# VHH binders against Phototropic-responsive NPH3 family protein NPY3 (NPY3): the designs that were tried, part 11

Target 1, 272 residues: Phototropic-responsive NPH3 family protein NPY3 (NPY3), of Arabidopsis thaliana (Mouse-ear cress) (q9fn09r205to476)
Amino acid sequence: DWWVEDLAELSIDLFKRVVSTIRRKGGVLPEVIGEALEVYAAKRIPGFMIQNDDNDDEEDVMEQRSLLETLVSMLPSEKQSVSCGFLIKLLKSSVSFECGEEERKELSRRIGEKLEEANVGDLLIRAPEGGETVYDIDIVETLIDEFVTQTEKRDELDCSDDINDSSKANVAKLIDGYLAEISRIETNLSTTKFITIAEKVSTFPRQSHDGVYRAIDMFLKQHPGITKSEKKSSSKLMDCRKLSPEACAHAVQNERLPLRVVVQILFFEQVR

## First folded at step 6 (VHH)

Design p02 (framework vhh_5c3l_4)
Fold by ESMFold2-Fast, scan of step 6:
Structure p02 (fold): chain B 272 residues (1-272), chain A 121 residues (1-121)
Amino acid sequence: as target 1 above (272 residues)
Amino acid sequence: QVQLQESGGGLVQPGGSLRLSCAASGFTFSSYAMSWVRQAPGKGLEVVSDISWSGGSTTYADSVKGRFTISRDNAKNTLYLQMNSLKPEDTAVYYCAKDELWSGSYEFDYRGPGTQVTVSS
């Protein structure tokens, strides 16, 4: 839409007034309003589209916080109005600008409505300064919880599970990928947190447990100091019977896995 | 043993187009799903697009849907990414990746050396 770029030149107050006027007149799809918000955010919030900017200026943070809060308040209620990627960019900015719980709660709720549209990179959200981890893993756990809560409500209301099963399968793939990547880049990821997140999607439909195995292997590779007990607990997340032949071939040569798990895989491969 | 080599990156103006190629060797290319992933400066990895072993199924990240097209030529062991309507936000190093790293490699995120795409006005 030609006018969307022009709106991005306006002050936030004028932008809000113009968008509100357009909405009042009707005839504009919610997706077009969502596009206007995204273009405005990309132009006005430093690092929004291309990189995560850390806020080194307290006054800058206050202005950006106010801008972000206004944009969140303007989000149309329709699920299809904005992409999951845009919502996650807003969430990343809300963490960086230390916005209140109300904005983060609303964004998390909306992201939960369509979490299956996200990619692994979207979930790599930097933690506030002074924490134990570089990435905010708790916020990702919250997004998964929102998705689970909302899909359970839909399961109770609707007879058809086909849409929910597809969404759950996509989220399982997403979270398996996220766990592998966060294990690679976050040295302070605890075994307890890894298992907690994996268990939240453990019942979701999957064609194989190859993704689960990949996540476990990456965790073991990047966290060599964990105990034998922790290795066993992590390995229990995968069902060896659901591994592809390729994953089995990899796993039986994998010195990082507990010996018992390797023996179990060899046994089940013999029976297949 | 598994080798992936990207090419086709460069500097392009917003709204322009580029086609990336990835030459694969050391494995049976036609038997594996392939991905394009990218890393923008100061960002984590983003999976841009996936393609099944046969080329019959493709997926795209929302950020590139409608603008990028993934394809493959199994006879030439080559993966492609056609990028249209490029935006400054697409500036990144683009990597060809084997989605499943089970065959002969213990590296989780095996990728080629990457090819730089810079979209600048």
Scores: ipSAE 0.000, ipTM 0.171, lowest interface PAE 12.0, mean pLDDT 81

Design p03 (framework vhh_5c3l_4)
Fold by ESMFold2-Fast, scan of step 6:
Parts: sequence; structure tokens; C-alpha cells
Structure p03 (fold): chain B 272 residues (1-272), chain A 121 residues (1-121)
Amino acid sequence: as target 1 above (272 residues)
Amino acid sequence: QVQLQESGGGLVQPGGSLRLSCAASGFTFSSYAMSWVRQAPGKGLEVVSDISGSGESTTYADSVKGRFTISRDNAKNTLYLQMNSLKPEDTAVYYCAKDEYWRGTLEFDYRGPGTQVTVSS
């Protein structure tokens, strides 16, 4: 809509007042309100479209925190009003500006409603300065927990298992990809954290375990100093019976895998 | 919106040096591992080097170890490849890519248009 760009020129107080008036009068779809919020955020929050924590002083952080908190409070309740990508950008900003737990909880809840729409890049959320990892892995675990909780509630209400299974399959693919990327990026990612996250989606439907194998292999490649016990525990996450022929061919040449796992893959190839 | 643009290629004599650059936009550059990939005439893609998002971890193909150095400037969203002691065998189109090594084949979500490097007398 033509007015959306004009609204982005307003102070946050005026923006809030105008949007509230429009919503009260009715006649505007929640998706249009969502668009107005996204355009406003993109224009007014530094680094919003591309996460860039640059040139922030204490006064800027406080002002951006207040602005972000106001935008979160204005989000329409309808699921389709805003994209998962927009919600994750707001979450990334909330981490950068050190927003309160209330805003993060609301954003995490909303993201959990549609986590299957996210891509791997969306989940690479920068950690606060001074941590051992560049990316905040705990926040991603929270998003997965929200998705699991909401999905279990839908299962209890006798909702179609096919709908839930489709969402679960997409989230399993997303998290397999996330684990591969974060394993490549983070040398300080512990075996315990890797396994904990993988186990949260281990029962979700998958066409194959190729994604699980890729994540494990990337973890092993970037963490060569882990113990034999840790390699064994990580490798147990995949079901060798569900690997594609291509993944099996890769795995049997893979010196990073425990010998026991290679033998299992060869055995199951023979009985298939 | 994701864009990768390579530059710095050209014609160079054996033993010479070139520095390739890749300008990235449309994504959070520091969050992604990046690769330099090349394709010589009549051959498939070869991963030359990769670098983690933080820049702490790097790998190199055996064919270029000791001669090439990968680096990144996350503040400028730029990836670099310093190529020293160039050989005729290094002649290829060089691509900047988000790497996805899998199944014994090279797969990339995003790859730039490439820059030609020709090593000849």
C-alpha cells in the first residue's frame, strides 16, 4: 500500500498512534499492518535487513530497545499477519539490543507457531559479546522447544496428524541443516549441545537420514579433538538403514566415522 | 537479494600472484562459511579453500596448500583469495560460494558469476 512507506517516516509514538487508529477503524487486513511494521523496522532499526551490530553506544541501545519493544507490542495476533523471517529479524534485534525476557518470550512463541517457514540462515543469531560462541545456540534450542510444545498441544486436540507431520518434517530438515552449519562455524560447540538439539527432532518424520549424517560429519570434521566416546554418541543420532546409496558411499570412505558405524552401514547395504 | 560478485582475475605469468575479492550482499555474511571454488576447462568444480564465518577455521585443497591464502573482512562483507606462485594448472574460472559439501559432490546454495584466471606465458 502507498501509505506504508509514508508511515515509516513518523516517530515511533506517531507511528503507534496512527496504526492503532487504523486498526480500531477496521477495514485493513492484518497482513497490511504486518507489512507496515516490517517497513518501519527495516527503515528505523540499524542492521535490521542484514544483522550488523555496528556503531551502537549506550544511548542508541536504549532507544532501539524501546522502539523494538513497541513494535513487538503492535504485532497482530493473526499468524499470517507477519512472516517467520520478520519475527526472527525482530528476535535478532532483541538479542543485539538486550531486550527484556518478555519480548523474547513472545517472539519465540510466535516463531514456534511457524518455525517450518524458517531457513538455516534465519537461525544464525549472533550471541552477545563476551560469550564462547559467535552464535546464540541456546536461543535456537528455545525456538525448537516452543515448536515441540505447540505441536504436542495440537496432537492432543485431535488435529490432523498429516498437517503436524508435514511441519515436523520441514523442521527436522531445517534443524539438520542448522546443526551442519553451526558445527562448521563454531569450534566451541560442545558434543553435549549438538546431541541435545539433534535429539529434540530425532523422532520427527524424515525421507532419509542423509541430513543427519551431513550434520554429524560436519561436526566431526570441525571438532577433530573430541574423544572416541563423543564420536560414538554423535554417530548414534543417525539410522544407518535410512541413508541413501550416495550417503553410504560417502560414509564408507569417511575416516572420521567410528569403524563400528562404517561396518553397520556396509552390513545394512548388503541386506537391502 | 543474495548477491556475490567476484573480481581480481586476469592474465598472469607463471610464478606470478593475484588477489581475488568477492563482495557479498543480501545476507548476514559473518554467519556463513564461504568457499572459493574453481572450474578448469573441461573439468568439474573443485573446492580450492573454505573459511568459517568467524575466520578461525580454514581448509585448502592439496593442489594449492602453501600457495593460496583465504581470508575475510566481515566488516566489509568481503572474501579474499591471495594466490601466489601461480601455475598453468591454476587456470580456471574462480567462484565465490556458500559451500555445501555433501555426498562426494559439490553443492552450493549461492554462487557468484565467477572471475577468469589465466596463467600463461
Scores: ipSAE 0.000, ipTM 0.158, lowest interface PAE 12.1, mean pLDDT 82

Design p04 (framework vhh_5c3l_4)
Fold by ESMFold2-Fast, scan of step 6:
Structure p04 (fold): chain B 272 residues (1-272), chain A 122 residues (1-122)
Amino acid sequence: as target 1 above (272 residues)
Amino acid sequence: QVQLQESGGGLVQPGGSLRLSCAASGFTFSSYAMSWVRQAPGKGLEVVSDISWSGGSTTYADSVKGRFTISRDNAKNTLYLQMNSLKPEDTAVYYCAKDERWTSGYLEFDYRGPGTQVTVSS
């Protein structure tokens, strides 16, 4: 709508009052309110689209934090009102501006409602400076937990197994890609953390385990010092029978895999 | 909508240099690792180089190690490949890619540019 751009020129207080008045009058779809919030955020929050701007002014950071907290408080309750990508951008900003637990908890809950809409890049949320890892892996684990909890509730209440299975399959693919990506850069990523995250989606339906294999291989490549037990535990995450011919060809020449796993792949390849 | 557009290819003499660029749009470029992938005539795809989201980590294929340098400018949403000491065997179409190949399957690079031709000959 044309008024959405005009509202982005307003102070946050006036923006809130105008949006509240529009909502009180009714007749506007939640999606349109969501669009107004997204346009406002994109225009008013530095680095909102990229999460790559430096903020060294204490007063500026405090102002952005207050603005973000106000925008989160204005989010319509309807699931379809905002995209998962927008919610994740708000979450990234909340980490950058050190917003309170309530805002992060609400955003995490809402992201969990539609995590299947996210892509790997959406989950690459930068950690605060001074930590062991570049990306905030714990926050992603929280998002997965939210999805799992909400999906289990839907499974118990609803007979829509096909819809839930589709969402689970998409999230499994997403997390496989995420694990591969963070394994590439995070040399301090522990075997325990890698396995814990992978196990959260291990029961989800998949047509192929190529993504699981890629994640394991990237982890093994960047963590050559792990024990034989750790390599075995990591390799158990994948089902060799569900590997594509291309993945099998890669795996049988892969010196990073335990010998037992390579032998198993060669055996299963014979029966194709 | 993810878009990747390569440029900078051309004809160059053996021992020469070229610099490839890739303009990215439709996604948060600074949040993704990026790759340069090439395909020589009659050959399969070869990953030439990878770079992490920040530019802090890079990898190179043995065939190009010491000759090629990958870099990125997150402020400009641009990926670069500096190619030095070019050899005839470097002749290929070079593609900019968001690396999701194993998750999507070997044949399906959903997020790859149209490519830029590099020809190394006398």
Scores: ipSAE 0.000, ipTM 0.173, lowest interface PAE 13.4, mean pLDDT 80

Design p05 (framework vhh_5c3l_4)
Fold by ESMFold2-Fast, scan of step 6:
Structure p05 (fold): chain B 272 residues (1-272), chain A 121 residues (1-121)
Amino acid sequence: as target 1 above (272 residues)
Amino acid sequence: QVQLQESGGGLVQPGGSLRLSCAASGFTFSNYAMSWVRQAPGKGLEVVSDISGSGGSTTYADSVKGRFTISRDNAKNTLYLQMNSLKPEDTAVYYCAADEYWKGLEYMDYRGPGTQVTVSS
C-alpha cells in the first residue's frame, strides 16, 4: 500500500493519530494496519529487523521504550492482523529497552495464540547484559507456558481435537528445534533448564522422537562437561521406541550417548 | 560456529532463471547434508531441495521437481540452486541450511539472512 512507507517517516505521535483516523473511518483491513506497524517499527527501531548494532544511550533507550510501548498499544485486536514473527520482534525489542510488564504480558499472550507460526530463529532472544547466559531462555519458557494455558482452555471448548493436536505437534517440532539450536549456541545452558523446557512439550503429539533425539544429542555435543547423571536424565526425555530406523542407526554409533541408552535402542529394534 | 551466507537472488520475470549460491564456513562441509528452504510472505518454511554430503543423492519438493537443480562444490564449501522456469509462486526468501543428522529429518540449521527471489512481470 502506497501510504505505508510514507507513514514510516512520521513522528510516533503523528503516526498514531493518522493510523487511528484511518481505522476510525474504516475500509482498511486489520492486516494492512499490521503491515503499517511493522514497516514503521523496521524503520524507526534500531536493529528491529536484523540485530542490535547501536550503542545503548540512556536518552535513546527511553525514547525507544516510549515508541515501542506506543506501537504495542496500537496493535489491532484481530489475531490475523500481525504475524507471530512480528510480535516476537516486538518482544525482543521490549526486552532490550526494558519495557514494563504490561507490554510484555500482552505480547506474550498474543504470541501464545499462534506460537505454532514461529520459527526457531524467532525464539533466539538476547538476554540483558550482566547475566550468565547470552540468550533469554526464561522468556521462551514463558511463551510455551502461555501456549499451554491457552490450548488447555481451547480443549475444554468445542474446538476440534484435530486442530489442537496439529498446533501442539507444530509447537513440539518448534521447541525440539529451539532446544537443539540453543544448546549449540548457549554454552551456559543448564541441564535443568534444558529438561524443564523439553518436559513442557513432552505430552504433545509427535510422529517420531527423532527431533527430541537431535536436541538431546546437540546438547550432549556442546556440553561435554556434564555428569553421567545429567546425561542419563537428558536421555530419558526421548522414547527409544519412537525413533526412526535412521535415528537408531545414528544413535548406535553415537559415543556421546550413555551406553545404557544405546543398549535400549538395540533392544527395541530387535522387538520391532 | 556454522556460518552460511546466501547470494544470487533478485527480480526475474516468469519463465526466467536464477542461480543461488551459499558460502559455508565453520564446519567440515563435505560431512553435512545441505538443503535449500524458502519462506514466502506470510507462510512457513518449505524445504525445496536437499543434497547429501558427497552430492550423490538429491531430493526435490514436488512443486519444484524438474525445474530446480541442487549441487555443491565441496572444494569451495559452496552450495548452489539452479532455478529454471520460475513462477510467481516461487517468490520467497531462500535460505541454505546445514543438516548434521540424516536426510529426511526436517530439523535443519539455517544461519544466513537469506536471499530474496521475486518472480513478477
Scores: ipSAE 0.032, ipTM 0.337, lowest interface PAE 5.0, mean pLDDT 83

Design p06 (framework vhh_5c3l_4)
Fold by ESMFold2-Fast, scan of step 6:
Structure p06 (fold): chain B 272 residues (1-272), chain A 122 residues (1-122)
Amino acid sequence: as target 1 above (272 residues)
Amino acid sequence: QVQLQESGGGLVQPGGSLRLSCAASGFTFSSYAMSWVRQAPGKGLEVVSDISSSGGSTTYADSVKGRFTISRDNAKNTLYLQMNSLKPEDTAVYYCAKDEFWSGYSEYFDYRGPGTQVTVSS
């Protein structure tokens, strides 16, 4: 809409007042309110559209924190009012500006409602300075937990297995991809954390375990110093029976895999 | 069949710029995250940059952050990499890759294009 761009020029207090008035009067879809919030965030929050932002201006951070908290409070309750991508950008900013627990909790809840819409890049959230990891892996674990909790409640209230299975399959694919990527770029990812995250989606429906194998292999490739026991524990995450012929061909030549796993793959490939 | 075709590579002096393009066909381009991957002489594959299916989220390797910009045009099924302030260390074959299992492995070229050579030297 033509007025959305103009609203982004307003102070946050005036913006909130105008949006509240528009909503009170009615006649505007929640999706249009969502668009106004997204345009406002993009114009007023430095780094909102850019991943891996590094803003060390202390004074600006305090103002941005307040602005972000106000925007979160204005999010329409309607599920379709905002995209999962927008919610994740707000979450990334909340981590960067060190917003309170309540804002992060609300954003995590909203993201959990549509986690299947996210992509791997969305989940690469930079941690605040001073931590052991460059990326905030714990926040991603929280998003997965939120999705799991909400999906379990949905399973209890309605019997639409098709819809729930589709969402779970999409989230399994997302998390398999995330684990592969975070293993590649995060040198301080522990074996325990990798396994913990993978196990949260291990029972989700999948057509193949190629994504699981890719994640395991990327972890093994980037963490060559892990113990034999750690390699065994990681390899247990995949079901060799569910590997594609292409994944089997890769795996039998893969020196990073434990020998027993290669033997299992060869056996199952023959009886397929 | 997935087809990816890179272009725009060449010889450039340190500090120069190049813009790489990748024409995609054989799959629904707008439904997949895309990556630029490079392989320097005698080294393994390095993922340089990733972009979400909508173009709303991007990620960069620390080695190229602030110098490279990934973008896409879903209407044209084309992926781009704008490379500024090029360094000798950026010398590599650059591949366009679909964000799938195989794109991370040098053995599976079906999910990558044939590559375009970028050489940064005086």
Scores: ipSAE 0.016, ipTM 0.213, lowest interface PAE 7.2, mean pLDDT 82

Design s07 (from n11 with Y99T; framework vhh_enristomig)
Fold by ESMFold2-Fast, scan of step 6:
Parts: structure tokens; sequence; C-alpha cells
Structure s07 (fold): chain B 272 residues (1-272), chain A 118 residues (1-118)
């Protein structure tokens, strides 16, 4: 809507007052309020729409923190009011601005409601400086835990199993892709953390384990110094019976895989 | 059928700029993550940059701040804007559809040669 652009010119206090008044009067869809918040954030938070960029604004951190906290407090309760991508951008900003745990918990809960809408790039959240890793892997683990907890609650209520299975399948694909990518770009990713994250989605429905294989292969490729025991433990995440013929062809020539895994794949290939 | 076609390579002086293009067909660029790789003479292929389906980007440390990856969804085309070029950037540049086959992409373009000559 045309007025959304005009609202982005307002101070945060006036913006909040105007949006609250519009909301109280009714007649505006939650999605329109969500759009107004996203346009405001894009206009007023430096770097908000620029993904995977360093934060350059040290001087205004406290002001940006207050702004972000206010925007989070204004999120409509309706799940469809804002996209998962917008919520993740708010989460990334909350990490950068050192927002309180309350805001991070609320954002994580909201993201968990619709984690299947996220893409791999969305989950590449930079860690605070001085940590062991460049990317915040623990925050991604928290998002997966939120999704798991909420999905288990829906399963208990006997809500549509087909919808839940579809969401789980999409999240499994997302996390397989995330593990492959984070393995490529984060050399300090531990074997324990890789396995822990993979295990959280291991029971989810999948058409094949090609994505799991890809993640394992990338981890092995970028972590050549891990022990033989660690390689074995990582490889066990994959069910070689569920690999596509193309994945099997790749895997049997893959010198990064433990020999036992290659032999197992060859054995199952012969049974096909 | 998936195809990737690179263009825009050529000869440039150190400090110069070039924009590479990668025309994609058989899939939608905005729904996939697509990478640029390069291979210098006598060297192994090196990852340069990736753009993810949501529009976020990553860069190899050697090109960060000098190269910018982008896409035009309407044209289904990927770009690599290269600035402050150095002799060490001389390579054949490939775009690749990021697929399940980590370490090997199923779909690679033919490549476009970039030569930085003093």
Amino acid sequence: as target 1 above (272 residues)
Amino acid sequence: EVQLLESGGGEVQPGGSLRLSCAASGFTVSSNYISWYRQAPGKQREWVSTIYSGGSTNYAESVKGRFTISRDNAKNTLYLQMSSLRAEDTAVYYCAKETWDSGEFDYWGQGTLVTVKP
C-alpha cells in the first residue's frame, strides 16, 4: 500500500502509535501490518536488507537495539502476518545489536512455527566476534528445537499428519543443505555439533538420503583432520539403502568415505 | 534440460573491472543457490561466491570486498561484478548450479576466461 512508504519516514514512537491506532480500528489485514514493519525495518535499520554483510554502525547500537525491540513487540500474533525470512532478518539483527534474551526467544518461537519456509542462506547467521566459530550454529540448533517441539505438540493434537509430514520433509531438506553449506564455510564446526544437528531431523520423512550424503561428504572434505572414529560416526547418519543410483555412483568412487561404507553401498547396489 | 552459459570475460589491466554473466535455462535462478568458481592455469578449481535462493550471499576471503554476486530473476541470469582486479584473478570463471553432489556440481557452464595483464 502507498501509505506504508510514508509510515517508514516516522520516528519509531510515532510509527508505533500510528500502527497501533490502525490496528485498533480494524479493517487492515495482519499481513499489511507485517508489510509496514518490514518496510520500516528496511528503511531504518542499517544493513537490514543487505544479507551476510558486516555491521558497520557501532555508534548507534543502543538506538538500533531499542528500535528492533520495539518492532519485535509490534509483530502481529497471526502466523501469516510476516514471512520466515523477515523473522530471521530480525533475529540476525538482534544478535548484531545484542538484544535481550526475551526478543531472541520470541523470534525463535515464531521462526519455529514456519521453519519450512526458510532457505539455507537464511540460517547462515554470523556469531559475535571472539567466538570459536564465525557462524552461530547454536542459534540454528535452537530454531530446529523450536520446530521439533511445536511439531510434536501438533502431532499430539492429531492435526493433519500429511501437513506435518510435508513440513518435516521440507525442514529435513533445509537442514541437510544447511549442514553441507556450514561444513564448507565453517572449518571450526565440530563433529559432535554436526552429528547433534543431523540427529534432530534424522527421523523426518525423506524421499532419499542424498542430502544426508552430501552433508557428510562436505563435512569430510572440509575436515580432513578428524579421526577415523569421527568419520565412522558421521557416516552412520546416512542410510545407504536410501541413496539414489546417482548418489551411489558418486559414493563408491569417493575416497573421502570410510572403506566400510563404500563396501556396504556396493553390496546394496548388487541387490538392486 | 539444465544449461548454464557464462559470458563477459576478457583482458583487463590490474585495478580494472569486469562483469561476468551466467544465463541459466531449465531451472529458476531465484529458487536455487548458484555459485561462481574459477580455475587458474595449473591450479585446482576454487570457489569464489554463492548467492542463495533467498538472496543472501557468501564470498571467498580472497575476493571479499572486490567482487559482488547478484541475479536478475526476470532474465534468469546470474552476475559477478569484479573490481580491483589483480594478476592472481586470472582464471577461467564458471557458474555452477549448487546441487546435492557436494564437491561436484551436476551442471557447469563452459567457462569464460578472465586475463589480468599488466
Scores: ipSAE 0.346, ipTM 0.666, lowest interface PAE 3.3, mean pLDDT 84

Design s08 (from n11 with Y99E; framework vhh_enristomig)
Fold by ESMFold2-Fast, scan of step 6:
Structure s08 (fold): chain B 272 residues (1-272), chain A 118 residues (1-118)
Amino acid sequence: as target 1 above (272 residues)
Amino acid sequence: EVQLLESGGGEVQPGGSLRLSCAASGFTVSSNYISWYRQAPGKQREWVSTIYSGGSTNYAESVKGRFTISRDNAKNTLYLQMSSLRAEDTAVYYCAKEEWDSGEFDYWGQGTLVTVKP
C-alpha cells in the first residue's frame, strides 16, 4: 500500500489521527493497520530494526518513549494484525526507553499469544541498569508464563490439541536454545533461575532431549564455580532415555557432567 | 555435508583493521545462528560474536564497539569486521554453526590466524 509509506512521514499525533480515522471508517484489514505501525516504527524509532545499545542515534529518549507508547496504544486487538517479531522489537524498545508497566504488560500478553514464532535472538532483551544480569531474564520468564497460561486455557476447551502440541514443541525448542545461549553470554545467571525457566517447559512435547542436554552443558561449562548439588539439580532436567545416540556419545566423555549422570546415560543407551 | 571455511587473517599493527570471512556450505546462513570464536596461544577458545537467524547480533564485552558481525545471504558468507585491534586480539579465529537439532552438533572451520604486532 502506497499510503503506508506516506503515513510514515507524519508526526506521531497526525499519524495517530489519520490511522484512527481510517479504522473508524472501516474497509481496512487489521493486518494493514499493523503494517502501517511497523513501517512507522522502523522509520521513526532509531535502531528499531537492529535493537542494540550501540545505536549512534541522538534522538531524545522522552520523545521516543511517547512515540512508542502511542504506537502500542494503536495496536489492533486482532492476534494476526502484527508479527511476534514486531511485538518483541516494541518490547525491547519499551525497556530501552523505560516505558511504563501498562505497555509492557500488553506487549507481553500479545507475545504470549504467538511465542512459538520467536527465535532465540528475539529473547535476548537488555536489562535496565543496576541489575546483576546484563539481559532481562525475568521478562523472558513472563513471556513463557503468558504462553503457558493462554495454552492451558485452550487445552481446557479442547479446541486445538494438535496445534497446541505443535506450538508447545516449538516453544520448548526455543526455550532450550535460549537457555543455552543465555548461559553462554550471562555469567551471573543463577542455577535457581536456570532451573525455574527450564521447568516451565519441561512437560512440553519434544522429539528428543538433545536441546535440554545442550542447555545444561553450556550452563555447566560457563558456570564452573557452582556446587556439586547445583550440578546434580541442573542435570535432573534432562531425561537420559530421550537423548539421541549422538548426544549420548558426546555426554559419556563430558567431564562437566556428574559421574552418576554419565553412568545413567550409558545404562539407558545400552538398553535402548 | 556442512563445511565452514575462514579467510582474511593476517598481520596488522595495533589500531589496525581486518575483515574475516567464513564461507558456509551445506546449510543456509540466514536460517541459522552462527558465531565467531577465537583461541589465543595457550588459552581456551572464547566466544567473540553471534549473528542470529533474524539478524540480531551479540558480542563479547572485550570486543563491543570494535568488531562487527554481518552476513551476505546471497553469498552464504559470514563476516567479522575488526577495528581498533589490540595485541590481546592475537588469536586463531573460528566460525561455528551452533545447533543441536536432529542429531547435528556444532561445526567448526579450520580457523584463520590474526596477529597484532606492535
Scores: ipSAE 0.339, ipTM 0.694, lowest interface PAE 3.6, mean pLDDT 85

Design s10 (from n11 with Y99Q; framework vhh_enristomig)
Fold by ESMFold2-Fast, scan of step 6:
Structure s10 (fold): chain B 272 residues (1-272), chain A 118 residues (1-118)
Amino acid sequence: as target 1 above (272 residues)
Amino acid sequence: EVQLLESGGGEVQPGGSLRLSCAASGFTVSSNYISWYRQAPGKQREWVSTIYSGGSTNYAESVKGRFTISRDNAKNTLYLQMSSLRAEDTAVYYCAKEQWDSGEFDYWGQGTLVTVKP
């Protein structure tokens, strides 16, 4: 839209005033306000659309922090007003600009409302320099906790079980994929953290446990120095009865798996 | 029918550049994440780079700053632009579509050989 592009040329203070005036006068859908915010962020925040790579432009971190905080404060309350991807980009920027806990809490809450819309790449959030890990895994755990808390509340109110189960299945798939990817790219991922995150979605509905197996295998492959006890604990996340024939064929030849697990797979495959 | 076909490999001198291509069919590149892997003679296959459905990218530490992954959505093709090539970059390069929700693991191409020859 022409006016949305024109608004992106304004200073943040003028942008806020104009958007507030438009909203006060009415006649504009929350989704259009959401679009205006996204276009503004894309034009005014360097690297906003490039999730893992910045433009490496000169930045005034304090100015960018203030701009981001203002944009977050302007988010419409309607769930469908903005995409999960946009919220996660705002969250990544809030980590990069070291925004306060209040903005990060609000973004995490909103992301939790629709976490099933995210993809694995969305969850690969870089930690600030000087930490023990390259990626911020704790923030992803927080997003999962928000989703779990919100779905438990909906379950208690006897909401549609089919809709909740579909959302849970999509999040289980997302987190299985995230665990596989973060295990590959994050050398300092601990066994405790891997298991903790996996356990949060362990009861969610799944078509198969192939994704769980993939995550475990990738973790074992990239962490060959872990103890036999740690390998056993990680492998317990997987239900061998729910593996596809292809996953079973891969697993029985897999020297990284504990022998006990291979034996279980062989037995369950035979009784299938 | 999912297929991946790599091309663009060849011999280059140290410090040279090559662009690898991966033509995809049976799925849409823009709605999936796709990775480049490589396997040097006598070594295990190692991850090189990934481009995610949203357009963000990631790289192995050994190639960061030298390699660039990209895609052409209209051509449904993945690229790996390699610069400042070194002898240790000599390998067969594969593109792979990873599946985490079905019975089929990773769709791999046939590979394309890159030789950095002093």
Scores: ipSAE 0.305, ipTM 0.668, lowest interface PAE 4.0, mean pLDDT 85

Design s16 (from n11 with E104L; framework vhh_enristomig)
Fold by ESMFold2-Fast, scan of step 6:
Structure s16 (fold): chain B 272 residues (1-272), chain A 118 residues (1-118)
Amino acid sequence: as target 1 above (272 residues)
Amino acid sequence: EVQLLESGGGEVQPGGSLRLSCAASGFTVSSNYISWYRQAPGKQREWVSTIYSGGSTNYAESVKGRFTISRDNAKNTLYLQMSSLRAEDTAVYYCAKEYWDSGLFDYWGQGTLVTVKP
């Protein structure tokens, strides 16, 4: 809708009043309200569309925090009203503006309802400067925990196991990809944190463990200083029986893997 | 067959700008994430930037604010716009495709040399 672009020029107070009036009048889908919020955020929040860690940002943090809190309060309750990507952009902004627990908790809950819609790039959330890591890995762990909580609630309500399994499979693929990518770009990712995140999705259905293998291999490649015990613990995340022929061919040539794992893959492939 | 061909490297003065291109074939750049890496003489390859499916981007801290990754979906081409170049940016720059579905093998181009010299 053309009026959505016009609303982005309004002050936050006037924007809220207009959107509230539109919602009260009825006749507008929650998805259109979601679009209006996203367009407003893109116009008013620096770096919202392009997640940019701008050290020259002299924006009034208090004003930006208040704006974000107001936008979060206006999110329609219907889960289809906004994309997972938009919710994650709001979460990224909440980290940058140091928003309170309530907004971050609500955003995390909503993201958890549809985490399977996220892309790996969406989960690469930058931490505030001065921390141990460049990326905020704890936030991703929280999102996975929220997804697990929401899935358990659906299981309790006797929702279809097939639908839940499909969502879990998609989240397992997402997190396998995230672990590979974060291992590549985050030099301070600990073995403990890598394993903790991987274990949260270890029981989820997968067609193969190729993604798990890729994540492990990338972690080993980018963290050559880890101990033999750490290599063994990381490699245990992978079920070698579930590797594709392509993954097996790669793994048997892989000098980064413990010899025991290579031997297991060779024996399994021989009797396959 | 997946192929990546880098171009646009050359000699530039400190503070100068240069635009690298990566022509892709055998896959669609808009549907995959593609990265730029670089390797300086005597150093290991380091990640520079990635553009993800959906258009989001990430950068190594050393290049953030100076380099911009982009793609032209119609030309199936990836770009790296480099500004405020420094001597330490001297390296062979590589375009790399993550094989998203299998995730096991990346495809690399031949590289293009960037030399920042006074």
Scores: ipSAE 0.264, ipTM 0.641, lowest interface PAE 4.1, mean pLDDT 84

